# Designs tried in a protein design chat: VH-VL binders against q9xwc2. Part 1

All scores and structures are predictions.

Target 1, 164 residues: q9xwc2
Amino acid sequence: VTCDFKNELVSMNWNVKNNKIQIHFEHNNLTENRWTSIAFGDGPGMNNLESIIFSRREDNVITTNSGYTPKKKKVVVDDVSYVTVNDVQITGNKLKVTVSRPLGPAGPRNFSLDQCLNWMVVPGGSLSNGKFKKHHGKIFFIKDVCAAKCTAERIQRINSNKAL
Positions, changes and structure headers below are counted from each chain's first letter, unless a header gives other numbers; Kabat numbers aren't used for antibody chains.
F, E and O are the ipSAE of ESMFold2-Fast, ESMFold2 and OpenDDE, as the mean of both directions, binder to target and target to binder. V2 is 0.75 times the mean of E and O plus 0.25 times the DockQ between their complexes.
[cut] marks letters that were taken out.

## First folded at step 1 (VH-VL; framework fv_tixagevimab)

Design t01
Fold by ESMFold2-Fast, scan of step 1:
Structure t01 (fold): chain C 164 residues (1-164), chain A 123 residues (1-123), chain B 109 residues (1-109)
Amino acid sequence: as target 1 above (164 residues)
Amino acid sequence: QMQLVQSGPEVKKPGTSVKVSCKASGFTFTSSAVQWVRQARGQRLEWIGWIVVGSGDTNYAQKFQERVTITRDMSTSTAYMELSSLRSEDTAVYYCAADYYDSSGYLEAFDIWGQGTMVTVSS
Amino acid sequence: EIVLTQSPGTLSLSPGERATLSCRASQSVSSSYLAWYQQKPGQAPRLLIYGASSRATGIPDRFSGSGSGTDFTLTISRLEPEDFAVYYCQQYGSSPPYTFGQGTKVEIK
């Protein structure tokens, strides 16, 4: 069971309550006019990814969009985001954001996180006049995330095991 | 403009260690991954390992797992490969290579290469 | 680990001719994760093709890649003098290790 991921660049944890998933995401180096995303996929391929996209524009406003990547470099943002932003802050180049969405099918693609999926953190790319450019660097893979198992009780147990 | 510059040639005795550096310039190092590859004279390219610069996560080929350590210093935009317990068969040119995303889209390949570092292992 | 076998080992041709180079994998490789490199003596490899069929920036259109599963091909439609070199295929899947073939030498007849 996997309910968090952390490396030197990004930190993410998630939990499920009342058929909703809450994701806390931190990025240590999100500079102006750049985007980053969390993506979800069913298979080993990089096509048809469901995404939550965070963009930092020149006025330090962080925009959160739901969307998908059908193929290649293309990021398609939904006209109406089905993802709720519960908290967002940017301090220097450090982003901290908490979002929530339904655990089950949601959005125009009826995409469910109730299934076991491969999750990805896309380091991101540049924005040009508000348009998304191709991503840079290697994608961070988190294999076989069965998010429905990430209840408060289970997270408490995991945290107890990490205490020094 | 975009380049990787490696440290100079090394001559080492068997049983010692060598540490090769790879300095990035002209692109965003913190969002890249760097692979290390070697080639002995007249032989094929052999993959050693890889590091995701931002996270520090590494992966090594089984053949090198016990002897290789790949690291990076983000403040100097430099990746390192250290190979220990050197043998004569480790004599080769060692290359670092980084990924870069061209104007045509997603490029999950290593297209920026260092010039190579000759490592000679002899007594 | 995935073993890549290239054939032929040496291909002797004249400028203006078509070169066809093969790369065969011991197990299925996603087309998204196959690359071709050119290497000249004393030089680092140069990326030609990624994702089995996409040309890297600055690579002439005489170079093309194709294939899927276990069988991949690099084609040079009309050899130029500068194309005589050693060519390597590499699989670079999302889960390392990344492996190279043994190379095909394209030499002047």
Scores: ipSAE 0.000, ipTM 0.471, lowest interface PAE 14.2, mean pLDDT 81

## First folded at step 4 (VH-VL; framework fv_tixagevimab)

Design n17
Fold by ESMFold2-Fast, scan of step 4:
Structure n17 (fold): chain C 164 residues (1-164), chain A 120 residues (1-120), chain B 109 residues (1-109)
Amino acid sequence: as target 1 above (164 residues)
Amino acid sequence: QMQLVQSGPEVKKPGTSVKVSCKASGFTFTSSAVQWVRQARGQRLEWIGWIVVGSGYTNYAQKFQERVTITRDMSTSTAYMELSSLRSEDTAVYYCAATHYGSQLYFDYWGQGTMVTVSS
Amino acid sequence: EIVLTQSPGTLSLSPGERATLSCRASQSVSSSYLAWYQQKPGQAPRLLIYGASSRATGIPDRFSGSGSGTDFTLTISRLEPEDFAVYYCQQYGSSPRYTFGQGTKVEIK
């Protein structure tokens, strides 16, 4: 069961409790006028991606939006996010954020994470006059994430087995 | 449902400081941003500053930068605006307003207002 | 710094009439970051429209917003007695500070 991901740029982990998923996400180089996102998809073409988008403005405000990508080059931001920000911190260019959302269908697209999906971390792109520009850099792909299985009890069991 | 409740009216002498509180309920305080706005009698809304609760980052209008401090207390879900070196021109109703900043930064919840009167 | 200029300063109209209020920005504002508020005497402002065109929860459909770039409009299709108030626009996006317009008063003719 995959309940975390880490590389040199980003780190994240997720857990499920009371039909909600909590995601802790870190990005080591989110500068002013930049965005990054976590995206979810259910198919090989990765069309119609559901997203959680983090943006850093010039005034050092971090905003979190829900959204979707109908096609590879487009990011559409929801006017009202259904994602709750539980904690956010930026120190230098390092972002640490914790968000939660319903595990089941939520938002204007009734998108559920209570299924095995392919997750992606989009390193991001620039913001120009508040507009999201095309991302640059490698997308990090996390295949077959069955997030519903990432309960505290199961995560503890996984960690115990790795210690052996 | 989000609610904001502000502290009661204040009467202050010139040169003193005032600290107004804004207590939030009905949402996760860490996920909010709180702005402070004032309005003198018969005048327009004047933005003072804001705080992103989760990070503690603040931004202040240039007019108030040297006299205003906005803070928050996570344990009591309360934001504060302290204005120092009060002048008679600071007499106004002071409002806090909040939003769940995970969405957009518009202010959909407002406190009832606190009248601050500065007179000798 | 973005300055918002509202016009006209005062609209004198009767119930049932259409009100059109303008908000002009000194530089381009993303439509995603423009809001409209209503304020009645002695009361706190009330959010009407966010993202230039999205109605806030509980706001009647006679209120609508439109515009992009530097020119934004609030329209009240048929004024009700409760709608006579002062209206403010606000940008909350590209500037390091939030900016309010100076307001438009909608008053009974």
Scores: ipSAE 0.006, ipTM 0.508, lowest interface PAE 11.1, mean pLDDT 82

